# Designs tried in a protein design chat: VH-VL binders against Transcription elongation factor GreA (greA). Part 1

No score or structure here was measured in a lab: all are predicted.

Target 1, 156 residues: Transcription elongation factor GreA (greA), of Dehalococcoides mccartyi (q3z8e7)
Amino acid sequence: MVEKIPMTASGYKKLEDELSTLKVKRIDVIEEMRLAAMDKDMRENAPYHAAKEQRGQIEGRIKEIEHELKYADVSEYTDTNTSKVNMGSTVKLRDPKNGECCTYTLVSPKEIEPLKGKISASSPIGKAVFNRNKGEQIEIEVPSGTLQYIIEDISF
Structure headers, positions and changes below count from the first letter of each chain, unless a header shows other numbers; antibody chains aren't numbered by Kabat.
F is the ipSAE of ESMFold2-Fast. E and O are both the ipSAE of ESMFold2, at different seeds. Each is the mean of both directions, binder to target and target to binder. V2 is 0.75 times the mean of E and O plus 0.25 times the DockQ between their complexes.
Where letters were taken out, [cut] stands.
Atom coordinates printed by the task and the answers are left out, and those that the model quotes come from them; centres of patches stay.

## First folded at step 3 (VH-VL; framework fv_libivirumab)

Design s1 (from lb6 with heavy chain H100R)
Fold by ESMFold2-Fast, scan of step 3:
Structure s1 (fold): chain C 156 residues (1-156), chain A 121 residues (1-121), chain B 112 residues (1-112)
Amino acid sequence: as target 1 above (156 residues)
Amino acid sequence: QVQLVESGGGVVRPGRSLRLSCAASGFTFSNYAINWVRQAPGKGLEWVAIIWYDGSKTYYRDSVKGRFTISRDDSKNTLYLQMNSLRTEDTAVYYCARDRPYTIFGAFDIWGLGTTVTVSS
Amino acid sequence: DIVMTQSPLSLSVTPGEPASISCRSSQSLLYSNGYNYLDWYLQKPGHSPQLLIYLGSYRASGVPDRFSGSGSGTEYTLKISRVEAEDVGVYYCMQGLQTPYTFGQGTKLEIK
């Protein structure tokens, strides 16, 4: 009855392992913040501000994972017959005019590396492909105009 | 020992002025923002003002804007609250409290003992 | 301004029994960094307030583990698993998200 979050059994375990790792790292970052704050002027304390930012990222991710685990809808199959682009999907796009192809994986915020093809669902490419099927043609608005691609393959 | 000690309270007539002081010891005063919080007799806690660690920002509750001025002298590890045009509703115990709102750990973790201000005709 | 509302306003508890105090904010205290900017303070009779819980659920140094904070967004709860005589006083929640900082009206805890 509440919105469920689909995921594989391996995805669920990966989130559990990530949560465990983050809880350990949280302890270390808190201690780094404490040590960095000792006897330093706060406006000049770059190590403290860096640790504070890391602490914020860790807590945000812990909260996100706890929410995902709580509402997880775990599949019995590692491969499903859904064929739709979702978080964790790797999408192969083909330009129909020149045959060029590129691959993108929809990842969590901490794993975003656009130059390596790891993008968020909120990026221009991510928005265009999210929840689309293999064989669909998509349009992507960029400053130079409208790009067209075909979703050639979807893998999880 | 980390501590804050208030002084300067007293009994005054409406319209008069008082200056409260808060003396800090046992920590690097210049690294912290400090708040003034008051409590009228038999009433709850009411935030009054804050001054940032470097004095660059000050904020006040609306009812004291233009009448109260928060300031600090880091060479003396002392916080001040200059209270002008005092009203009977300013009668309260005034506390100073340490804070770091520019960090994740912002909280009033150290409080003074309080100094009593009574404004009566 | 953010308005903080506590319930109940007073509470009488037999020693060893649990106690629960609620705090509601007029807008979410959940910041973009994932933290809830809500603190709990205790003022014992004749004493200055003291910090119990910060960022919604973290216990301040020296605070016994029988005190716990929970909640997120606009609804928060302070729980004492087993009330002791030294817990008598007035409990206040406070939002630290934005100035002016605002306190709840306070909850007086008394022993039966």
Scores: ipSAE 0.000, ipTM 0.465, lowest interface PAE 22.2, mean pLDDT 81

Design s11 (from lb6 with heavy chain F105L)
Fold by ESMFold2-Fast, scan of step 3:
Structure s11 (fold): chain C 156 residues (1-156), chain A 121 residues (1-121), chain B 112 residues (1-112)
Amino acid sequence: as target 1 above (156 residues)
Amino acid sequence: QVQLVESGGGVVRPGRSLRLSCAASGFTFSNYAINWVRQAPGKGLEWVAIIWYDGSKTYYRDSVKGRFTISRDDSKNTLYLQMNSLRTEDTAVYYCARDHPYTILGAFDIWGLGTTVTVSS
Amino acid sequence: DIVMTQSPLSLSVTPGEPASISCRSSQSLLYSNGYNYLDWYLQKPGHSPQLLIYLGSYRASGVPDRFSGSGSGTEYTLKISRVEAEDVGVYYCMQGLQTPYTFGQGTKLEIK
């Protein structure tokens, strides 16, 4: 058995917010690494090595927060963020360029099936939509460029 | 059913041109990035080119840059590969392969049957 | 360019025995989504390649559970828990992290 970690609702929310911020920072650092890696001599690439070191620190903190959230025992917890994307939400995204829609559901680790639209909050789409509202436009950085979507609907 | 069908292969001499086509059916073509992958006789797989879902970005292996052009016509659900200044080392079976979804996953989940290009003197 | 190296290049197994294929990348294949951009493909004789495993460890639809992928960063493994006759063919790993996308040399699996 693993012992639970007691915390308040506000403490839980602060960890969620910190996790979201770190996941955004992780995207930036990985992109910095990717761009720096396009230089021919990576062994003498100071920006690459600096970004790699920062990546390690961010990954460590994310792991620590995810552990705390997983084993949290929250007193007086009432999550009423029904208008925002959260775990378990099904999000309909529309591409403003071609009008096509796609649907993704944010699921727990054991339910992840990316080819079926079941994604983690740490996926590129998951990070971009988490805690956002219907009608917001989002941009997602991927290896080959940037994707643009509008959050058309949020359901459960 | 979801499928990709290549055509346009043939036998040509070095320096000539060929245009390959890849017809898509059973899915919303405009939502997917599509790749060209080739395989020389008795050899392994070699990636050739990709076109973004909206046509805004294209990438190529170095040996075909300036000679090959990947393009798409979403109104016809068709992908193209224009191959100019062909070389004997371009001889291969050419496959088109779907990247799911919009290249963000980097997985080629649907492949065509291939079309054969032979460049010989 | 990212170089993909497979080992072994060929192997022969008795039906029902396990098989293991390794794939090494010259650079880490981790990206911002937390995924390792490594796929495994099988090309049966006379057929097009087919996706087996994507993003390091996820099994493609219709692929038997005897196939599994593991690893992260620069070292990856494809395992077949009990090889069957229909598993004969050439197995390829591929990195999809950056263009040009690159494949390993291929591993030919044969039944004894």
Scores: ipSAE 0.012, ipTM 0.579, lowest interface PAE 8.1, mean pLDDT 82

Design s12 (from lb6 with heavy chain F105W)
Fold by ESMFold2-Fast, scan of step 3:
Structure s12 (fold): chain C 156 residues (1-156), chain A 121 residues (1-121), chain B 112 residues (1-112)
Amino acid sequence: as target 1 above (156 residues)
Amino acid sequence: QVQLVESGGGVVRPGRSLRLSCAASGFTFSNYAINWVRQAPGKGLEWVAIIWYDGSKTYYRDSVKGRFTISRDDSKNTLYLQMNSLRTEDTAVYYCARDHPYTIWGAFDIWGLGTTVTVSS
Amino acid sequence: DIVMTQSPLSLSVTPGEPASISCRSSQSLLYSNGYNYLDWYLQKPGHSPQLLIYLGSYRASGVPDRFSGSGSGTEYTLKISRVEAEDVGVYYCMQGLQTPYTFGQGTKLEIK
């Protein structure tokens, strides 16, 4: 049994747009791998390894998005103060790859306790969730690339 | 729960064969490259082999190349290591290990409990 | 093959004190995408290895803030700000830049 995945209409559309973009990128990366494979030792072919890793990431993300769209529970957005992440909000994030990730509370500088999930609005995660709605897909820029999470719940 | 469980280890004489299995659960197996890593008694970790997420490419440490074959059956969520022409220096605990989600190769975020292979005369 | 060298190979610490382990690679682990392909693993006695740090400095899920990774190119450091009894085990660095993937020799951490 698969539980429904909450998201906004805008979140659903962003997933559809991302899926379309990834399908085009998949074609490009497959072609890049094919070209890189010619006349080189695959084991030591850095361009091939990079393209292969990227294809793996693309395929994984496509499957995640297709699953999310298939089981989406699209909520009609109502724009109120209680509907959005704000200072003092506790946000539960879901990692599409590994399931549930993390719970964070946006706090003032004097209350920051990273070990207890208390973070600032200026942190990478804080910036990504601030003013977002339950069910939205968010992107967090880290050195390893762009991480994606779903806002599973917002509480105060 | 995300987990990997190895099986198939045992005690064999040099020159014999063993087939190890690694059963995956709790995640989309086909999205991940999986590695075999071994550890001889009282020694450090030693990488053995990798199979890419789609099964299209495999790589091995030089000392096992031609003797070991890594493979996967995504319909069963299972990884295999066919070990032929076993040598005493192959004696080790064998772990399967999954690459980290943000690097398909190079970071092992989930490990099995290991299965013991003893090759002795 | 890339050779990974750890130092020290053994250390004993009093609970609450910091610990530091170094790892050196025979060639740069910085890839064109900007990442340093260096991981740190902990193997507790009788247990499987577990990922602590990946891509040089990122903590794996569930790893306490007292663990941190730093370094660039060929020189890397794992630091434990306040060692606890639970941290006993053997620490390994590993390069994931190219196959064959290679581990350091391991550093055994013990409590005094």
Scores: ipSAE 0.000, ipTM 0.469, lowest interface PAE 16.4, mean pLDDT 80

Design s16 (from lb6 with heavy chain A107Y)
Fold by ESMFold2-Fast, scan of step 3:
Structure s16 (fold): chain C 156 residues (1-156), chain A 121 residues (1-121), chain B 112 residues (1-112)
Amino acid sequence: as target 1 above (156 residues)
Amino acid sequence: QVQLVESGGGVVRPGRSLRLSCAASGFTFSNYAINWVRQAPGKGLEWVAIIWYDGSKTYYRDSVKGRFTISRDDSKNTLYLQMNSLRTEDTAVYYCARDHPYTIFGYFDIWGLGTTVTVSS
Amino acid sequence: DIVMTQSPLSLSVTPGEPASISCRSSQSLLYSNGYNYLDWYLQKPGHSPQLLIYLGSYRASGVPDRFSGSGSGTEYTLKISRVEAEDVGVYYCMQGLQTPYTFGQGTKLEIK
């Protein structure tokens, strides 16, 4: 079965806005396709085939977004609770050995960019910090041993 | 911008020494393990050495053990590779490459442009 | 040492066609934490290597969706769904499970 897709309220809203924009674009493309189809030779009709291809791309993206919105879990992963690490939280981790910090934001699968600190809850760091409180020590198991960090701050 | 820039390469005869540098900018250097990776002309990539973020551990390819020393100066955001007793087989472009702290070192998300070392008689 | 073997060592692809590159490790790269410690890199002619895929299947930032990584244990595959001219270069797999880190021999992708 399809898993619930955790996401922030802002992420959900961005998807709604993108969906709205694509639905308007779809109307335009369907009209372009209709007008092009009035030409006699459909087989060699380049404008028709271009519009048909563009419609396919738009329909695919609309279905993807509708799927994400349908299975979105926003009520559990909102910005209303700052006490624990949750979806949408930005977590500041401190290395107790040298006092240096790094930050990560827990995002939905579509928004993952590890090189920019945007990680999933199912990543090693995401698993270690999810539902943890400020001040807790976490351990991340790696082949060479265990890495230890302290959750220094939790924000949005 | 996150960058790694190598320097110190050159042309030397067998048995001589070179010291390579890798200057880091745009990130907290002391949080990352950094690797040296080399590539001989027309050949594939070959891992050379790693130094852990705190300098507590260093690992080397067997063929360079005892000849090469990896080190770091976090106050200068710089990684070094001291290469002694150079052999013609050490001829390569040398890259420094950053491990990502995300989960473990073991994948390289940022690479330098490389510095060329040529060992020939 | 873990030995990494790639196949094919070279392939020529017409733009728009798919491409597939295999990588085999002499030992399992699946760790007890559930991750496969295998990465894919692309080195374009005259350029430094760049990360494409890490931990078996995760796309690096900026890497197009047409690139995908799959596999587990000792068998891994990099797929390009529709090859573009900019994809020319040498592809390398690497294991990051243990030192010494080891690369495959490389697979040269050319456009025809």
Scores: ipSAE 0.000, ipTM 0.481, lowest interface PAE 19.7, mean pLDDT 82

Design s17 (from lb6 with heavy chain A107P I110Y)
Fold by ESMFold2-Fast, scan of step 3:
Structure s17 (fold): chain C 156 residues (1-156), chain A 121 residues (1-121), chain B 112 residues (1-112)
Amino acid sequence: as target 1 above (156 residues)
Amino acid sequence: QVQLVESGGGVVRPGRSLRLSCAASGFTFSNYAINWVRQAPGKGLEWVAIIWYDGSKTYYRDSVKGRFTISRDDSKNTLYLQMNSLRTEDTAVYYCARDHPYTIFGPFDYWGLGTTVTVSS
Amino acid sequence: DIVMTQSPLSLSVTPGEPASISCRSSQSLLYSNGYNYLDWYLQKPGHSPQLLIYLGSYRASGVPDRFSGSGSGTEYTLKISRVEAEDVGVYYCMQGLQTPYTFGQGTKLEIK
């Protein structure tokens, strides 16, 4: 069984665009590295070492994006056959202990900002709410213990 | 916008008491655990106490246990620190700092301006 | 108690140069829920501390992208890609895994 990475169509496209840009930049950096490598003393060749480092960074990001795209599970907001938490859903969680609530939106990896309530489906909160219905109780484990929330509302 | 404003600092002799307040605005105060953090002149940051969003749990630095009491009044959006049996080593600027709601796993995303407490003979 | 150790204790950098600050914890800050309970704060001279990085690597709202955090477990790094004059101050790491919450001793950043 392969673990899928939920994301929006917009998030998928942004990753595709970034991948395309990085592949072009990779060609340029490889050429820079090749030209620098023609110098006789590679140990003291700062341009060569700088290009080599930059190439490593680009290759790492390309592999990361390719992995995300390969295992992507793309969802659309217009899927009318579900009332469950999905990618792009905004979820209002209510703490039954104090009656107060907090709001989270499930977003694509490039859009994640936990303090702004933008979380991934693979985050602890995201995993707990994904594919759940309004009114269900969820549990989130934190260092001080296990916290319980009720899914009070789900919006697009 | 989110604001935290401390007050109640002053100059007192050892053994006396002082009560600090932290007035909160711009957010739902009852949803957040709040901390007191202090800084002695020219020294680093030192965590003092936390109170959970619902007031059910409080934790303290060992050196202030039994002397300091953290409390909150959600109807007034105000946090308190009652400081009894003050010692010269309690001399510091005292900040209140907001923790993440419900979980207390941080971070301290907003800090007040601080109020100065000086304990001297 | 968890002990937080920062290095170096002070840094002098030329404007535009990078800066790197390390933070080590006496025990792992990676919790079973997958989060690293390590935050970075900056205190500018005469100001209150401000949050820079939380949960190891996330930038706080309003923090420029020249600031980044990395690391996991017991070793963490704060990096400034291009230091600016306004970045002068004392940087603190803090663990939020368990009470008492503990700060590193601070790293003072100055401009050459």
Scores: ipSAE 0.027, ipTM 0.605, lowest interface PAE 8.0, mean pLDDT 83

Design s18 (from lb6 with heavy chain D99E)
Fold by ESMFold2-Fast, scan of step 3:
Structure s18 (fold): chain C 156 residues (1-156), chain A 121 residues (1-121), chain B 112 residues (1-112)
Amino acid sequence: as target 1 above (156 residues)
Amino acid sequence: QVQLVESGGGVVRPGRSLRLSCAASGFTFSNYAINWVRQAPGKGLEWVAIIWYDGSKTYYRDSVKGRFTISRDDSKNTLYLQMNSLRTEDTAVYYCAREHPYTIFGAFDIWGLGTTVTVSS
Amino acid sequence: DIVMTQSPLSLSVTPGEPASISCRSSQSLLYSNGYNYLDWYLQKPGHSPQLLIYLGSYRASGVPDRFSGSGSGTEYTLKISRVEAEDVGVYYCMQGLQTPYTFGQGTKLEIK
């Protein structure tokens, strides 16, 4: 059972671009190997062995990227008035009791910083807002009770 | 910019009262729960009281229940601690500290400078 | 009340060397929402306490990455990878899971 790999549309595009670049580079390195093999003893052929090592690295990275793309769970982009909260979304929450607003952005693990409003989808707020629509009321569990907010705005 | 400033401390005899204030600036005061934390001379930190962001809930350490009252005036961006029936063991530097809404409480990211209360016979 | 116990109560460190402080809670600080309600604070001599680490492992704004927090449930650790002179002070852990909020006894960090 293979788990999906969450990523942004930008991340997916970057992997596609890297894959394309590596496939071109692979062709060049294979040609280098062919040329280096001409008229040389393979035991003493430093250029050939260097090209072979480089090809191994390229093939390994290509396999890794293809695996990531195959199992990618890409975040969606839609119009803000019909969009659901997803990875990369910035959500404005309003407290219906006092009218105050707080803003949160759902980010990747490397970027998580709760005090700055950068949270994971698995955080308490992240779980409450994920896949929700503008105008929905959400509840967030804290040790002292339950907090209620309305999703006032969703932006990408 | 983001700042909490305590005032109202002083020297009083046991059984007297003091009212501490904590003035907030540089942030939306009404979004935050605010705590009072004290520190006796040469001792560690001791939590005293909290008031929720909307004023709906207040909690106190047992030793001050019935003697201390925490309150807030959001129109003045000010927190108060009314201290009655003061005891020598209430002698401490009193800090106010805010709880940030992003952590959904539990983190004191901004502290005041402290105001000193001395209860001496 | 939840009791917070720190170890050691004091330590002396040569600048550039690592330091580690432990904090134990009398009951789990892992709430059903997935957060560990434990913070670390530093009080430098003559100063107010300042937040270092919150919710177990997140660094507060402006705190150098040489400070890290780890642990879950009842056992927590604050680590300083390379101690600097300005790190001198008293370190406190605090639980924010339930009132009364409680602090550890404090750990005094001194330079050798």
Scores: ipSAE 0.335, ipTM 0.689, lowest interface PAE 4.1, mean pLDDT 85

Design s2 (from lb6 with heavy chain H100Y)
Fold by ESMFold2-Fast, scan of step 3:
Structure s2 (fold): chain C 156 residues (1-156), chain A 121 residues (1-121), chain B 112 residues (1-112)
Amino acid sequence: as target 1 above (156 residues)
Amino acid sequence: QVQLVESGGGVVRPGRSLRLSCAASGFTFSNYAINWVRQAPGKGLEWVAIIWYDGSKTYYRDSVKGRFTISRDDSKNTLYLQMNSLRTEDTAVYYCARDYPYTIFGAFDIWGLGTTVTVSS
Amino acid sequence: DIVMTQSPLSLSVTPGEPASISCRSSQSLLYSNGYNYLDWYLQKPGHSPQLLIYLGSYRASGVPDRFSGSGSGTEYTLKISRVEAEDVGVYYCMQGLQTPYTFGQGTKLEIK
């Protein structure tokens, strides 16, 4: 089994860019090998052996990147948008009667731990804050009644 | 670091009073609802009372209504249970237990060590 | 009041074997907000109770992954995939949906 490899959107793009660069470099090195191979005695062909080693390094890196891209689990909340609550946002809630209450981060299903402040966007708190702006008042329905908070801060 | 410590238990006759205390440390006491839970010797757990984070709401088990009063002093990080008109059936170890912020989750994540109340004739 | 009923009341298991405890509520514990207001607690001999599972299925901090909670509405299950000696004690379910909060009668787990 191959595990999913977590990465940011910018990390994924960086790997795509590196892969593109390496593929161009591979073309150049293959051409260098071809030209060097025109020498009659391959055992004494230092340029050929150097190019062959470079090709090996390039192929190894390409294989590694292709594996990482194939099994990548890209974080859709890598880009910070602090204007509104999004997936990956950390939301600081303030109780208007008592002062500061709680900090919650909206996470993917596999990372949910409500007692550690990691919640789903579909949870009661998540639904109340999702796509809301700093300074807005929200209400959360719980069995004991309705709780009121102000979104004090939004960060990533 | 986060802990609750009960005190005030003892041995009393029926009809007497006791006041239990629960001292909190290592967290912002005023952000949590706190419960009292008791356990009679050899018996199961029995919920007694809750007080909300701001003290605005209190709820009790029917058998203790009018006899027990839960209260809090946030300046001292301390919870209280005033127990009046004690009955033999109130004999138990009394625990205080923290309810995650404002009772949102209804989970008692931190418990005290307990204090023993014995009511005997 | 919501009545909580556990079964079995007692079980003995060989170390490394699985164990399963059931909890039934007289009313649904699934609230309109989507949470199931059921917790599981363990009380080891001579100790205070400790939280194992909350809101039906979430493990409390520090609780091994061999413990799992499942169920919804009126039927809930606590499972231990491989029982260890340190798991001996009394297990309680509790509903936190409405006051008075109520516990099941407890299930005593012992090692064969």
Scores: ipSAE 0.340, ipTM 0.691, lowest interface PAE 3.9, mean pLDDT 85

Design s3 (from lb6 with heavy chain H100L)
Fold by ESMFold2-Fast, scan of step 3:
Order: sequence, then C-alpha cells, then structure tokens
Structure s3 (fold): chain C 156 residues (1-156), chain A 121 residues (1-121), chain B 112 residues (1-112)
Amino acid sequence: as target 1 above (156 residues)
Amino acid sequence: QVQLVESGGGVVRPGRSLRLSCAASGFTFSNYAINWVRQAPGKGLEWVAIIWYDGSKTYYRDSVKGRFTISRDDSKNTLYLQMNSLRTEDTAVYYCARDLPYTIFGAFDIWGLGTTVTVSS
Amino acid sequence: DIVMTQSPLSLSVTPGEPASISCRSSQSLLYSNGYNYLDWYLQKPGHSPQLLIYLGSYRASGVPDRFSGSGSGTEYTLKISRVEAEDVGVYYCMQGLQTPYTFGQGTKLEIK
C-alpha cells in the first residue's frame, strides 16, 4: 500500500522534462569522469573528484524525481499507438535537451548509409529504437557516453 | 551546398597571436561539433581541437592547451581558433572539419580548403 | 594517447593493380556498441583530405566501390581493388574513439 502523490498534468510534465534534462547532464558528467580518469598525473586529478561529486548530486535528484513520478496520481488521457519501429520504418528522434530532431530509416544490409540516416537494426541507433513505441525515451551508447533521445514519430 | 571556408592565416613571428575563422554554409551549424586539424609543410595530419555542437565542451591536444582557444558563434555560423604564444612548430595549414564526436559516426565528413599559418623567427 | 601506425609508408602501383594499406592502433578501437572507431581519409595533391571509409568498413557517399575497409580491434586494412590515376595521394587512418583524435603517419600512393 503506497500513498499516491496528487499532481497536475503540468506538474507531471515538468518533472518528466527535468528528469530528461538531468539524464542528459548525467551523460556529460560520466564522460567528464572518463576523460579525467585518463589523466596520467594523479596529483592533478581534481576534475575527476569534482565530476564524481556532481554525479552524486545528479543521481540524488534523479532518484527523487523517479520516486515522485512512480507514485504520481495524475488523471490524463494517454495517446497510445500500436505501431512499433520495424524494418523499413522512418524514425524521427528528438534530443530532450535541445529539442533538435534527426531522422533515421531502418534498411537492409545492402542499403546501409549511416551518414545519410540509413541504418541497420543492429546499429547502435537501430538497436535502441527497434520494436519501440512513439513517445519512448531511448539510450544510444557511443564512446563519449550515452546519448538520450525521444521517439517523436514513426512512419512507413 | 555544404561548405566550410577558413580564413585568418598569415605570417607572424614567434610569441604573436592570430585568430582563425571558419565560415559554415549549407547545413544547420548548431547541430554539429567542429574540429580544427593542421598539417605542417610536408608532414601528416594532426588533430588540434574540437568544440561540441552546443559549445559546452572543448578538447585540445596537449601541445596547444593554454595557448589556443576554440569557440563558436552560431548566430554567424562561424567557428574560431584564437592562437596565442605561437611557436615555429605551429606552422601549418589549418583545416576546419565537421564531426559529431558523441555520435556513432565519429567521422570528419566535410573539410574546408585550409588557411596557412607561418610562424618564423 | 592512442598511437596509429601505418604500413607501408609508400606504394607505387601500376594502374589496374590492387593496393592494400594497413593501420594498427596501440589499443582496441572496438567499442562496446560493436563499432570500430577507425576512419580512412585520402588527401589528393594540393587538396583537402576527404573521407573514404568510416567506422571501419562503411563507404562514404560518392566513394567508388573499389575502395573497402576491414579489420577490428587493433588491425585495420584499406583495400583498393583496382587502382586508378585519380587515386594518387596520401592515405591516412584516424581513430575517433577518444580525444586527442590521432592519425597514422600517412601512406603515399603513386601511379606509374
């Protein structure tokens, strides 16, 4: 038996937006930690400790927001779509931090051109979006960290 | 057409400063990280610096840290490299090159024509 | 820093013959996402570098199919199935896994 936290649709959306922003910041801090850890002079590794402290603050806030969202009591209509990302789908992604969009099409191996947005289901982006629904958040692993996007649209 | 055009090169003495510019056209400049890459006469390519698409991160090769500053003005679609305390070893053709360092591509797909910097004593 | 080593440093090839260039990295360029963060560039005499191959094996737009990239981890190869006069220039590999990004020394290809 857990008490629900009553909130407005606007309040819920604000928490979702803050959570998305913090998850993007977390990617940046993790990358900063990785790069600082490669410093060969441990006496000069103050940037690593600063980034570690900042990550702690970000993780704490994320945990707070996730708890509030988990127990939120919001009366809202959900826009459900039964269409999932499949081979041949064109997927429009949005960066939650910037609002920037990019488009990718899942194609067969002979048609792959990543620089033109034609990718395989086994690519990092392809793996992250395959069989996902419109509106879901996805994470894409790259050497510099983890990228976060929202699936804004799915089309044939 | 997608294009990058460098300018600002010249001949200077050691210890002086130069500011290079890279004018972008044909694409949404603010969506891309941009690099500076240099090439000394008769030598190979050498990466110099990068600035992330939102300007939040900059990285440099060790030999230019503290002397060079990369920056961008998205309102003018222009990238800059402020070069202070120039050394004879900085003599090179300087290219700007488009890259998305946090993307899966990690490739320099568009390059400028280069601008020549000569540091002579 | 990751050190990139190319071999050979120079090639003289008769038109129509194949050519092969190797690139070795001091540490693995294979990332946990399954991609090899190695690119190949060609710099023709008097020109800017141009992208040929990215992420180990993907051909850049407009690059002829006679160019191919292969390899994984620390060993990579660029192959030209039949060299043409327009292929003259210096070929560079580059690792994009971590900063500082590093290039190989370059391989000069000349046509007889």
Scores: ipSAE 0.000, ipTM 0.542, lowest interface PAE 12.5, mean pLDDT 81

